# VH-VL binders against q9vpl3: the designs that were tried, part 101

Target 1, 224 residues: q9vpl3
Amino acid sequence: RGKINIQRPKAPHYERARVVAVTQPKYPELPKAKSCFKTRAERTQQQQENPYNEIIAREVRNWLDHSRLVAFFHLSSITADDIFRVRVQLHKQNLHLKSYGSKIIEQAVKNTRYEAIVPLFHSNHCIVFSPDPEKTAALLRIVRRVPQMVLLGGIVEETMLSRNQLVAYAQMPGLHAVQAQLVQTLSQAPGHLIQQLQAHQNSFVQVLDVHAKNQMNEETPKST
Short names: E, the ipSAE of ESMFold2; O, the ipSAE of OpenDDE; V2, 0.75 times the mean of E and O plus 0.25 times the DockQ between their complexes.

## First folded at step 3 (VH-VL)

Design r26 (framework fv_ontamalimab; at its last look DockQ between E and O 0.24; V2 from the best seeds 0.00; counts 0 for: pae E 4.4 > 2)
Fold by ESMFold2-Fast, scan of step 3:
Structure r26 (fold): chain C 224 residues (1-224), chain A 121 residues (1-121), chain B 112 residues (1-112)
Amino acid sequence: as target 1 above (224 residues)
Amino acid sequence: QVQLVQSGAEVKKPGASVKVSCKASGYTFTSYDINWVRQAPGQGLEWMGWISPYSGDTNYAQKVQGRVTMTADTSTSTAYMDLRSLRSDDTAVYYCARDQGLYSTFYFDYWGQGTTVTVSS
Amino acid sequence: DIVMTQTPLSLSVTPGQPASISCKSSQSLLHTDGETYLYWYLQKPGQPPQLLIYEVSSRFSGVPDRFSGSGSGTDFTLKISRVEAEDVGIYYCMQSTQFPLTFGQGTKVEIK
């Protein structure tokens, strides 16, 4: 490919500029890479410290601090139209679907009580936030119709819950005191819960890989 | 308490349609999904599909896709299953069953009494 | 579709004796989320089915402790430790891991 002029030349007559553009000299093939180009590792390190990432990480921390319900999902391939439909349904229930890069999540939860959740986000993911834990049943009813969203677990009233514990919580009547008691009963040690959630995610990834290789029609069950 | 009451038995000719109703009581109708399951005489259970009274969303078994429509009327707490182009092999007892409709769980915890549909000529 | 196969198809049991029913699936019932969605139902004569066991091994509310479920992958078992007269009926396994939901062909349990 050719080189582009490093400085803008003095404005020529429009006709002359048009002719010059058409007759630009052909440049030699690409030269070898410059010695000061960053390696992939160096670019990755610079990306982690990007000022915009810190701004978005603060937004994530704000969502975590002000949400009494947080649900974690693995997200497989989904069209923009489909995810928009889901986002609209969730928004009507004061449920806010957000997607953030793994490095932003890591920056957001570093040095916080939620640091242990980072391994859940090493693959494609999304998070649903709500200030209202009573909306857990509405959340699960909506995502039942979205096979691309696989529930991994969540946080209710600052307590980490597995997928099954979150489903059990959602089955309770909307009595706040009873639901708070259930959360305490269903809770597990954070280390054990993270290990369990990551094991489920790893099992899911393995099963999905096998399905992708063996499934010719690619159709998964809709809404479960 | 929780009850699902279905419409009465029907006898239809091949090519006709049938609409079975399932009236729910004793719970918040929109908080649970309704599944339809049929059982041919002397045979096992066959899942037909489900409907969410909450959203109106449905999912039908492929074997009946194109011939079945499931609806729910929240004002009367009644679910319906409309099956068209009836064949003799549609002769069965049709059940409605409640499930919690939460994520991937299908606890059919309460069932209707069943509606016998006979297709003969 | 996932095909569910039950054995035996019929079982005659003396009251107080144990009974065991096997359910095998044509494909693993491990869902993409890592859970196994296998259920057991009992249909008593002239009645609709009733839920006994959900998610392989959990007993539904009100189900006697003589009923237990176990298994993984493609092989599942329902055990009744001491069969009683009220346990007579047809037992069905069901999977909800993949649509359409499918049932086994049923196992008839009778008293000798």
Scores: ipSAE 0.329, ipTM 0.620, lowest interface PAE 2.5, mean pLDDT 80
Fold by ESMFold2, look of step 4:
Structure r26 (fold): chain C 224 residues (1-224), chain A 121 residues (1-121), chain B 112 residues (1-112)
Amino acid sequence: as target 1 above (224 residues)
Amino acid sequence: QVQLVQSGAEVKKPGASVKVSCKASGYTFTSYDINWVRQAPGQGLEWMGWISPYSGDTNYAQKVQGRVTMTADTSTSTAYMDLRSLRSDDTAVYYCARDQGLYSTFYFDYWGQGTTVTVSS
Amino acid sequence: DIVMTQTPLSLSVTPGQPASISCKSSQSLLHTDGETYLYWYLQKPGQPPQLLIYEVSSRFSGVPDRFSGSGSGTDFTLKISRVEAEDVGIYYCMQSTQFPLTFGQGTKVEIK
């Protein structure tokens, strides 16, 4: 699962290199040795659960590694028919609704920058994965009609976003990661800004022009 | 620049229907939802429901469920609210209001000027 | 339905003096996503409502800093640090934590 590679034709080199380096997950090591004090029945049960749990945890890691959009939801009581209908609607948009046990999630994100998401899975939940971060708005429009799916936050382009930040991202163009990096750069000392402008003048001007036009024409995410 | 322009005042008799229009301009009509809110004379605001121009999906307040139909015509960028079986207590100013249409972001940033509907014998 | 109760229903204020409007909900407005969906609108005479405060305490674009919102759970307050003539109108709180969306009954603010 997850050989999905959706790139913009001329994505900024700096965003990809930096995000990949910062967000590289550290996969769990091989299964731990069995305890020498466990009974035969416990060893058999533990061995069966551990290998299956590792396979499922590896599946989750693969989804996380190959999804440019991940959204986390608390799932309230919902009928099987209703959740199936939602899953079909999401699937049509290349949005993949999944559920995993909290132990599986903990195992999957262990030793990664995503360990902070584990508390989100303390209760009944579901996760939506997609290779298409541009589908964030479609996701949020679909779940608007599903009050049983309560948005907790997400990951976009390997950046963890709060609920409000994810909603704000959905209202803006798909250059959020580039725009966030530019905002951070602009907030540094003036001399540092001048150096970066000189180095990337045409690209920087184009990004600022897109941002300014989007601010004038679309809702700005001031509520987040 | 964003504008919501509503149809003119209506006077109706009990049992009739009214269809209020809301013409949107200055933004991409299908990217936002339209809510309908009414205000009886000297009274507060009452939410009636919303429609997605993108999908045609609707959500109606229980008090008007079965009597209201909200539609959107994307070719004319116009939302409609059709209220049937009018009663005298349906006399109100009816507003359309825009919201983001995303998850739980229900706040109304732009409102129409209002349409007065009077139901009298 | 969540009932929103405003007090006072009418408020007469000397220009330049502070004003405070209370909004109480029949149940907590804290959503399971951790946000509180409480809003304040002002309806000036002859105009449709306009958004002042979103999500309890955040001022909407262009709203003067003399307006502030606070509160949590079931109790919320809109404060005007010094009332000006253009602040006259009816103030409404609204919740969107649960459907249906519900408004308070309104607080009419007038200048003495």
Scores: ipSAE 0.191, ipTM 0.606, lowest interface PAE 4.4, mean pLDDT 78
Fold by OpenDDE, look of step 4:
Structure r26 (fold): chain C 224 residues (1-224), chain A 121 residues (1-121), chain B 112 residues (1-112)
Amino acid sequence: as target 1 above (224 residues)
Amino acid sequence: QVQLVQSGAEVKKPGASVKVSCKASGYTFTSYDINWVRQAPGQGLEWMGWISPYSGDTNYAQKVQGRVTMTADTSTSTAYMDLRSLRSDDTAVYYCARDQGLYSTFYFDYWGQGTTVTVSS
Amino acid sequence: DIVMTQTPLSLSVTPGQPASISCKSSQSLLHTDGETYLYWYLQKPGQPPQLLIYEVSSRFSGVPDRFSGSGSGTDFTLKISRVEAEDVGIYYCMQSTQFPLTFGQGTKVEIK
């Protein structure tokens, strides 16, 4: 029984071909829904200015204005369940994971100091907000185990930071620790300076004492 | 002060299981991953895997995949490493280590004292 | 897996003299983020490993300034400017650029 060549099926007999051609349900060419090929960005551009978008934009602005730490992430093939899991973890650290449409972000940051972040939102993204910049390390530790979340950059204390700068920032000792170190360093500086200044004086005095002793020994006449 | 204190030495027969504990203190246990590294007698260091105490997520080295289970008890700040189907080549000192790394960095700043596991017939 | 190769495997040094340990990786340790993730550990006799250098050249807290790390790509070096008795042990390089994490064979440093 000859192997049915599935790659090049033999053309059916003319009569069968006619019947098949007539009975083939002309499925209306599903309008190649241009919509299926429209990037999320293109879909969002056609959404009429919905009053609801203004409300959400205001919310975004509020988050930006009240957050001392803002981190931007690209989402790559992440499931809703995974997002939820990460959200819960972040929430326990008082980190707030939010996702907004690109248009909403654009509207929210238009004519603000945050306008520079707009280029970061061309794809699926999420934002993490925190009132505490010291939570940067905690944030980075949590997301380290979520490969679907790619860090793009962030804002710390109103300063835009690259990904690498955020990591560097998180590695720095806390402000209080740095202050403590500074105070320690400053407190030690006078002591060291005094020691160095005294060391030279002490050395000079020692040399003078040795010279004085040598002169006294030369002036003692050998009483024969 | 950050400290990792491990359980005592274990002697096991081939085919048995061993569970090593690592109690953490001096820091927030859920904020740092725990890694396990072993060292066979007179040999180098071999990474076994890591666990996130907060999420319970784990990543195991292929050499021990299927035989190792890492767990963490947040209530006691203790990490556990369970190694099953023990072989003679599993004889080693096992270390737990705290992962100080952030985002893309992985490195160990504090280590446990080590637990000697001997597998002998 | 990235293979880490250390040379020499054993080094005997006179106190006060410099020491140098090489670590070579089978692949570049430059990560996609532009950073290089190489670390140095010291294991003193009867003790667990301790961190010396992180990210090629950064000294860990409490590590003396006589220790320095350098290198790029596949070639890395740990230098001790003046070896002291307390520096005796086995030195390991480690890469974390990709999983699994891998260590060098170790370099035993002894005092002559």
Scores: ipSAE 0.533, ipTM 0.787, lowest interface PAE 0.9, mean pLDDT 87
ESMFold2 (binder alone), look of step 4: mean pLDDT 92; pTM 0.930

Design r27 (framework fv_ontamalimab)
Fold by ESMFold2-Fast, scan of step 3:
Structure r27 (fold): chain C 224 residues (1-224), chain A 121 residues (1-121), chain B 112 residues (1-112)
Amino acid sequence: as target 1 above (224 residues)
Amino acid sequence: QVQLVQSGAEVKKPGASVKVSCKASGYTFTSYDINWVRQAPGQGLEWMGWISAYNGETNYAQKVQGRVTMTADTSTSTAYMDLRSLRSDDTAVYYCARDQGLYSTFYFDYWGQGTTVTVSS
Amino acid sequence: DIVMTQTPLSLSVTPGQPASISCKSSQSLLHTDGETYLYWYLQKPGQPPQLLIYEVSSRFSGVPDRFSGSGSGTDFTLKISRVEAEDVGIYYCMQSTQFPLTFGQGTKVEIK
């Protein structure tokens, strides 16, 4: 149910009327129709003509295609110096920390079996890539010292794993064959896994919400 | 297979220092962290700190901060705990324990046999 | 620091009977990642401690199924469905949710 707002009547003034008459469009209805059409056409053309996003999306797809280990994280507030130190430590282990916008991630995984991960990237996030899945343990040890990075899950040898499954994989530093078998044993359908990864985010949000509510209910000294 | 072997018992006077060793075998030393836990006679367990065999990073319990130094020698797969300015209340069995924990977890899955340190006049 | 309190401090159990040990923390052990980092260790006479249960309820490799852990928040329980002679020793709970890592005072389990 729309409502029409009646604007205040224009004050009568001869000088003002002259200025308006000079600047007023000659055909207000026709130019308005053309303007609306142009806006739709321009919007569509701008979406199709964004080569920057497609170039970066191809780069992300290339990282996914050539990495046997991909880990994704929720990223809380962190200083540039702190993230730089983490990146340096990761690089020494052939682990590559990358951050991309959610729209770029969506474009990169569109029409791939990983399309289901898109919802994970609707909040602040970062991704770590490596061609070496044996570095999962090193990754987790480095990130353990970075409370701002919360592990959500990952992909090992093209198999999607929850946080707990990725930790289990990392805790078994054995023969390549044994680790590959473990990945197969821990694997599950992407839809089911996404539910588990989102549960970790929801649990984190619930913990923050409960903590905030508990602090509000606590009697606090005026001076704190 | 996995084994942590500690140095022998020590008797020290107050004000002295002690260095306990923990020799690891049966696994990749740099893939696990080492924790130090002590137990005073007839008392419970007290965490003292940990060291990363991977990068040498340390974290010490406040009670021993400033008096303890933990190191790891990757060439010999040996961790060390050096405790200075010894007091009588430092008398305890000192254990090293392997940290199986990776992401916000601290599993002490394998422990050394313990080193008895007695501080007496 | 998080204080861990165990009850009872000692238990004398007839072989084959069940035993239950309580562990209470001064603060919730729920970590910001949604996991609860509580562990149970057994120290047999003359030996170092050994891991029994990790993350509240998961049995460590080689630990018999008669051992089970449960709990949440600040209240945790270790249960032994049927105590055997090899189970004698002192049981400790530990938290790793917050530094410093802290242990309970211990519960001594003896056979009658």
Scores: ipSAE 0.197, ipTM 0.586, lowest interface PAE 3.0, mean pLDDT 80

Design r28 (framework fv_ontamalimab)
Fold by ESMFold2-Fast, scan of step 3:
Structure r28 (fold): chain C 224 residues (1-224), chain A 121 residues (1-121), chain B 112 residues (1-112)
Amino acid sequence: as target 1 above (224 residues)
Amino acid sequence: QVQLVQSGAEVKKPGASVKVSCKASGYTFTSYDINWVRQAPGQGLEWMGEISPYNGETNYAQKVQGRVTMTADTSTSTAYMDLRSLRSDDTAVYYCARDQGLYSTFYFDYWGQGTTVTVSS
Amino acid sequence: DIVMTQTPLSLSVTPGQPASISCKSSQSLLHTDGETYLYWYLQKPGQPPQLLIYEVSSRFSGVPDRFSGSGSGTDFTLKISRVEAEDVGIYYCMQSTQFPLTFGQGTKVEIK
């Protein structure tokens, strides 16, 4: 989004020692009385947004700007080893699995056409990015075997698509004009799309509740 | 033309293993998953599992978990199902089928001719 | 597991007359995504199984229009408007709403 680079100048250890040697000696004051006061600067530091968050938000915007395929997932509890294996499989197909906090996503998409996606990230989530929209089918085939990742929808060629629309797009054989027409035909207003995506997530949660109750019933031991 | 050709009939003793092959032709082998389905004599069809040739990922039915291994050789466009510790109730016709579904759907648009596996003493 | 039950198990039909096969699931086949994943397959004598209908009512490529599927929830029907000699065989329904995938026992259709 902006011109920015961070230079990491490392002060040489010897130079720092030399500067200290030629400056007026300062010895620490008794810190107990002074450290009880929170200065305006100290309160401001606590209330200011972490600069790290803005750097990561810019990273997210760069992914969005340079990806022709973006897929959004609800993420249930998953081990680091399991998600690492999924990430490796996706990477082989030029699909990049990323996880960002909801506040970072909100900062990244604020004042963009994608701001409507923010409600999707109020729960645990992850995002898959790719510069290649032809990889949508490969993405779906990999992820369908990962029950902890539930597809909510995505963005293809800058068009927001629901889960079913994204699946329909993946089934198109590769006539570029036909694919473009499908994307246009399947596209919907952001509000309606978000409602559909949230409805599917709520249905999934309800199914998980039923499954959990069935599992509890199976744990009932037989009286013998 | 899409075609799945399976290996010939097998007769095995209880406790033995069987390996059934399914050779695909007429399409890009790595673009579709291969499912294995069996049918015991006079009974319905039973899904056994699935393999994705493009990454080797498998998903097995709980009933055969631990006894089955599915593999795919992309150089020969051939999928394999290896079933171990055979029991008499493993006697069935075993089919391979191509999966046209992408995410939450499985539907088999093309099937192999079937391989009869008989487990008898 | 979802149990799929077909009725009748055997059906003899006069050529040109309609035939109807029922498939009942032990629980709803409505998926969390709003779709119903019910399929119909035909196994002709000496031939491999072939897909007829996918997702309740959609005909697979090349399937004659005399075949139609309908239903919702737990009750599904395959109808053949006029049975031809080439339609003899065993018909199976299948669900993919819940793992593992499960099939009906099959319905044998033969000519009277």
Scores: ipSAE 0.208, ipTM 0.548, lowest interface PAE 3.1, mean pLDDT 78

Design r29 (framework fv_ontamalimab)
Fold by ESMFold2-Fast, scan of step 3:
Structure r29 (fold): chain C 224 residues (1-224), chain A 121 residues (1-121), chain B 112 residues (1-112)
Amino acid sequence: as target 1 above (224 residues)
Amino acid sequence: QVQLVQSGAEVKKPGASVKVSCKASGYTFTSYDINWVRQAPGQGLEWMGYISPYNGETNYAQKVQGRVTMTADTSTSTAYMDLRSLRSDDTAVYYCARDQGLYSTFYFDYWGQGTTVTVSS
Amino acid sequence: DIVMTQTPLSLSVTPGQPASISCKSSQSLLHTDGETYLYWYLQKPGQPPQLLIYEVSSRFSGVPDRFSGSGSGTDFTLKISRVEAEDVGIYYCMQSTQFPLTFGQGTKVEIK
């Protein structure tokens, strides 16, 4: 590659159209998971229409059982184009962005060690799964460019981690055994960790509310 | 050990282009972004943009938008900055810097030694 | 663009004495995620910049504990509790709350 891109880089609009054309199927797909950009009302309606939530709950449990990396996000309103872009970048690194209703997540984690995560999903949310914990750094680099996705925390090697602990894990060298040991060292009791994850979510909401109310986003157009 | 090694000094005429390289070693090249920062003689630091070697994503400062292209060759662990239509005010030391920043943070933990680009007629 | 303003522009200190550098932003650096993305760099003569402090107050690996950062909103301070000869150089603050990333104009620290 290189030569064409160096001489005349493609416009972002052209690049996105190309990616959509390449990845978009010509036939309708049967969706395995709900999209992260669905509104609360749309999500609720779809759950009411699905009489076989157990099938999807089993899929969620399967993802949890076979993923050594699980990351939880709060999701603000995001366009279909933006979420598609994110999914494409994540998929290249064997990272799988999924969105499931709160009822389905509750059914999937009921009577498991992960039952405590249910309160995280009372608001708009999505989850990223991967069988490869070494992809944590790639995950964080991709999602930092998506302001609508706010990292709440995750599970690495069966250990619950806060946002800051997950960031610390991502910065470790690619020595898998050492990383597994570190995860155990960085972990906190699940109950306490969930409280911290919820507090961070509430703090984020509070910051947005304060920002909107007192014009902390005030522009400074006066430049002479 | 993490190292960023840049190409040698360049002297160019106005209107020419320059391509500065930044060869990375001692870490997984695709796991970190490469930022470009320049410093005019006797002046402060000016951010030019970044490239993610992971997916080829770029973001350029408005001042150089349309004249700059940042690329990365993952097979050689080398990032490039190509600046076109050079003017005398492009005379500066150009640094590449590794971005250790993950979730919403950008901190440049390792820097190249710098490449002096002089534009004179 | 967020404008970063440092004061003083130049500072001469007697070895062992404290030094303080101020950095003011034209608008709040508080990100919507609740974090403040303010950084401090030191550029020693003839060298590239090196990271000292990230996210207002966290010292980077290998940075001596005599360096400390503080502040919130639009007002930030870098303090050196006792300046040593190796601390001579130009100090820059940087923000990454909004693109483009912007730096302060720099503060030159010299030994008397």
Scores: ipSAE 0.099, ipTM 0.564, lowest interface PAE 4.9, mean pLDDT 79

Design r3 (framework fv_ontamalimab)
Fold by ESMFold2-Fast, scan of step 3:
Formats: structure tokens, sequence, C-alpha cells
Structure r3 (fold): chain C 224 residues (1-224), chain A 121 residues (1-121), chain B 112 residues (1-112)
């Protein structure tokens, strides 16, 4: 959704009120106070309780449950206009680019088969969701033009895949080949995949560090 | 079997234009990019640009920018390269080549047979 | 543009002897995704180029195991463990780490 024009809104007064009401986070009804002396654990739980985070975490779980393709990316510095163009192009292919805070992702995937992905989101990141795994090739073709988005890995048909496995999956000619690949990856432990995905992230960070150091130590010839 | 079949040799006068075709078969045309590479007589390879049949996006080498147009017809699985305002230094064999890598690389696993374009008065 | 420089420009090799071709880039070919996008092509007389090695060291389908690629950063090598008559042609390295794509000037390999 676009930003509200705060100087000269085109929408009628009632429309503004409606938009505000719809976008306001809904907090669940809190229980009536039963005691003025809550235990430390109860006070800590109430302080940590954030219905807004639960609403967003529920949204993330819904995306994970209804998406047969989920791709994880490291996101380097990118302009709002550039990411918007990417988002529009992805949307045309039924690919949905989303970004969520690491705490919300952790809350969403806690006690689920996807808990292993949490370490990927310690740095700047984004996720692409789609109900159609056949769109993996389209996704990779779009992203190859966006060097700021670095593929870390993903989930296809509830199976976690490394970057190279996702690339291989995109090139598979048919459903039978896809099933063979999934059977191969099903035997891989989540811990092993985390290690591989973390290695990609660490490799990328190392590349950025080397590039940054080279940029800092590079001297510009003096022009006279 | 993957094949890229190009149109026949062309002889053009300076200032004319040439349109080279590259017909693909044996694979899903929209899943791979097509690159154009030329080779002047006795010289090395020079990249000219690429086109994505998937969305029609193109990228051209600076040397030919403004004189070249690359297009793709998905209904016939054919890519085209249209080079205008021909000069004698455009005399070369023009190759189309398929880009195998879907991620962020451009390596050419299959090439067309080449189209000789001669620019002479 | 990244400049690709090959050495030597020509090689004359006795059949069965090894050959080595060097390719140097003006900038590192290590991409931000951790991969190095360096490729080797062979152009036989009268034919289009054909892919030999992709991503520094991976042999393309059907390429004999006598061909091997190695290197990192800015220095890359193509080795032929024993040169055969069918290996005659011009060898090119190519980078796709940065736009525009650039090729080395080529190395001509001939049999004595």
Amino acid sequence: as target 1 above (224 residues)
Amino acid sequence: QVQLVQSGAEVKKPGASVKVSCKASGYTFTSYDINWVRQAPGQGLEWMGWISPYNGETNYAQKVQGRVTMTADTSTSTAYMDLRSLRSDDTAVYYCARDQDLYSTFYFDYWGQGTTVTVSS
Amino acid sequence: DIVMTQTPLSLSVTPGQPASISCKSSQSLLHTDGETYLYWYLQKPGQPPQLLIYEVSSRFSGVPDRFSGSGSGTDFTLKISRVEAEDVGIYYCMQSTQFPLTFGQGTKVEIK
C-alpha cells in the first residue's frame, strides 16, 4: 500500500478513519488483573507479551505453510526505488518479497520444522515466497540482475535446499527429476543444511570484507 | 539435442543495417538468455550484448550501444540482432550463444554456427 | 572493464606433452556471492567456440579429463596434461563477474 498524502488527501474524511482503523494493530483482550503481586515470571511474561509481534509471526507462519517455494537472501545496500522495481517484477510471477525482523522470524518458526533457518537472519535479509515451485527458475532469472540480493538457500516442497541445490532444482526438466532431487535432499539433517547456509553467508561476508579493505587501501592517482 | 541455427552470410554497404537470426531448439527457449559475440577476421572474441527471452530485457556493449537492437520471438524460439549504421570495422563473424547459468553468471554452453557479415563498398 | 590477459599468445606442442595457458584479470573475479566466474573456451579452426571449463575448475559435459582449470582472484591457469591432435585451436578465457563480459585475446595451440 502507498503512503497517505498528508498535505492534500484525495480520500474522504471517513476513508481516512477507515484506513487508520484497518492498519491499527489488533491487540488480544488481556485478562483482568487478579493480583497486585505478580510473580517475577508472570511479570516477565507480561512484559515480553506483544500481541503485535504475534500477529506478524502468524502472518509469517501462514506464508511458510502456504508456500511451496521459499528463498532466503542476504540483502546488501539497495535503494527503495530499486527494491520496489524488483518487488513489482517478482509479483508478476506470483513471487512475494517480504522482510521481517529476526525476533519475529524466530517467534514464527519456534517449535516448527523451519526453526533451523533462524541463524540466516542475524544480518540484513529478505525472503521470497511463492505457492508455485515451478517459479524457481523465474525467481533466479530476476534475482541475477540484482547483485544486492545474494541467494543463501531455500525451502522447496518443505525440503531445505542449499544455494547450489536450488540452482540445480531450477534447471530440472520435469516433475520426476524434481522428485528425485527431493528424495536426495530429504536425508540431509537440518543441522547440516544450517552449516551449509551459514557457510554461504560467511563466505559472502568475507568477500565484502576483502572488497571493503581493498577499497580503503586503494590510492587514487593524483591528477594535475 | 540443443541447437542454435543462424541465418546466412550477408554482404552490406557502409551505412546499411543487418539483421541476424538465431533459431533455438531442443530446450525451453525462455529459460536461457541469448548472448551475441562477434569475431573480426584474425581477431579475438568481442561480446556485444545479451537478451532474456523470458522478459525481453537487453544489455548492450558500450561500443555498439545506440546502433544495436536485440529481440526475441518466443512463438518461433528465435533471437535477432539488428545492427545499424554499418562500418567497415563491423565486418566479423557474429555468433549467438546460450547462457547456461540461471543465477548471476553468463557462460555459453552452446553456440550457433556463426553468420559472416561483410561491410564493403 | 575488466581486462583479461593471456600468456603465451601461441604454443607449439609435441603430441603427448603437457601445455599450460595463463589468464590474468585486471580485477579480482570473486563475485559477491562467493563464486569465481571464470571460463575457458576452445575454438577449433572453422568452428564456433566450445565450452571447456566453467567456474574456474569444473569440466563441461564431454570434456576429457586431461583438461583442468585452476586459480583464484586474478590468476588462472588452464592445463592440458597431454596434448592431442584434436586439441589444436585457439583457447580463450572469459569472465562474467562484472559487466561487460570480457575475453582474453586468445592462445593459439598447434602441434609440432
Scores: ipSAE 0.006, ipTM 0.486, lowest interface PAE 9.7, mean pLDDT 77

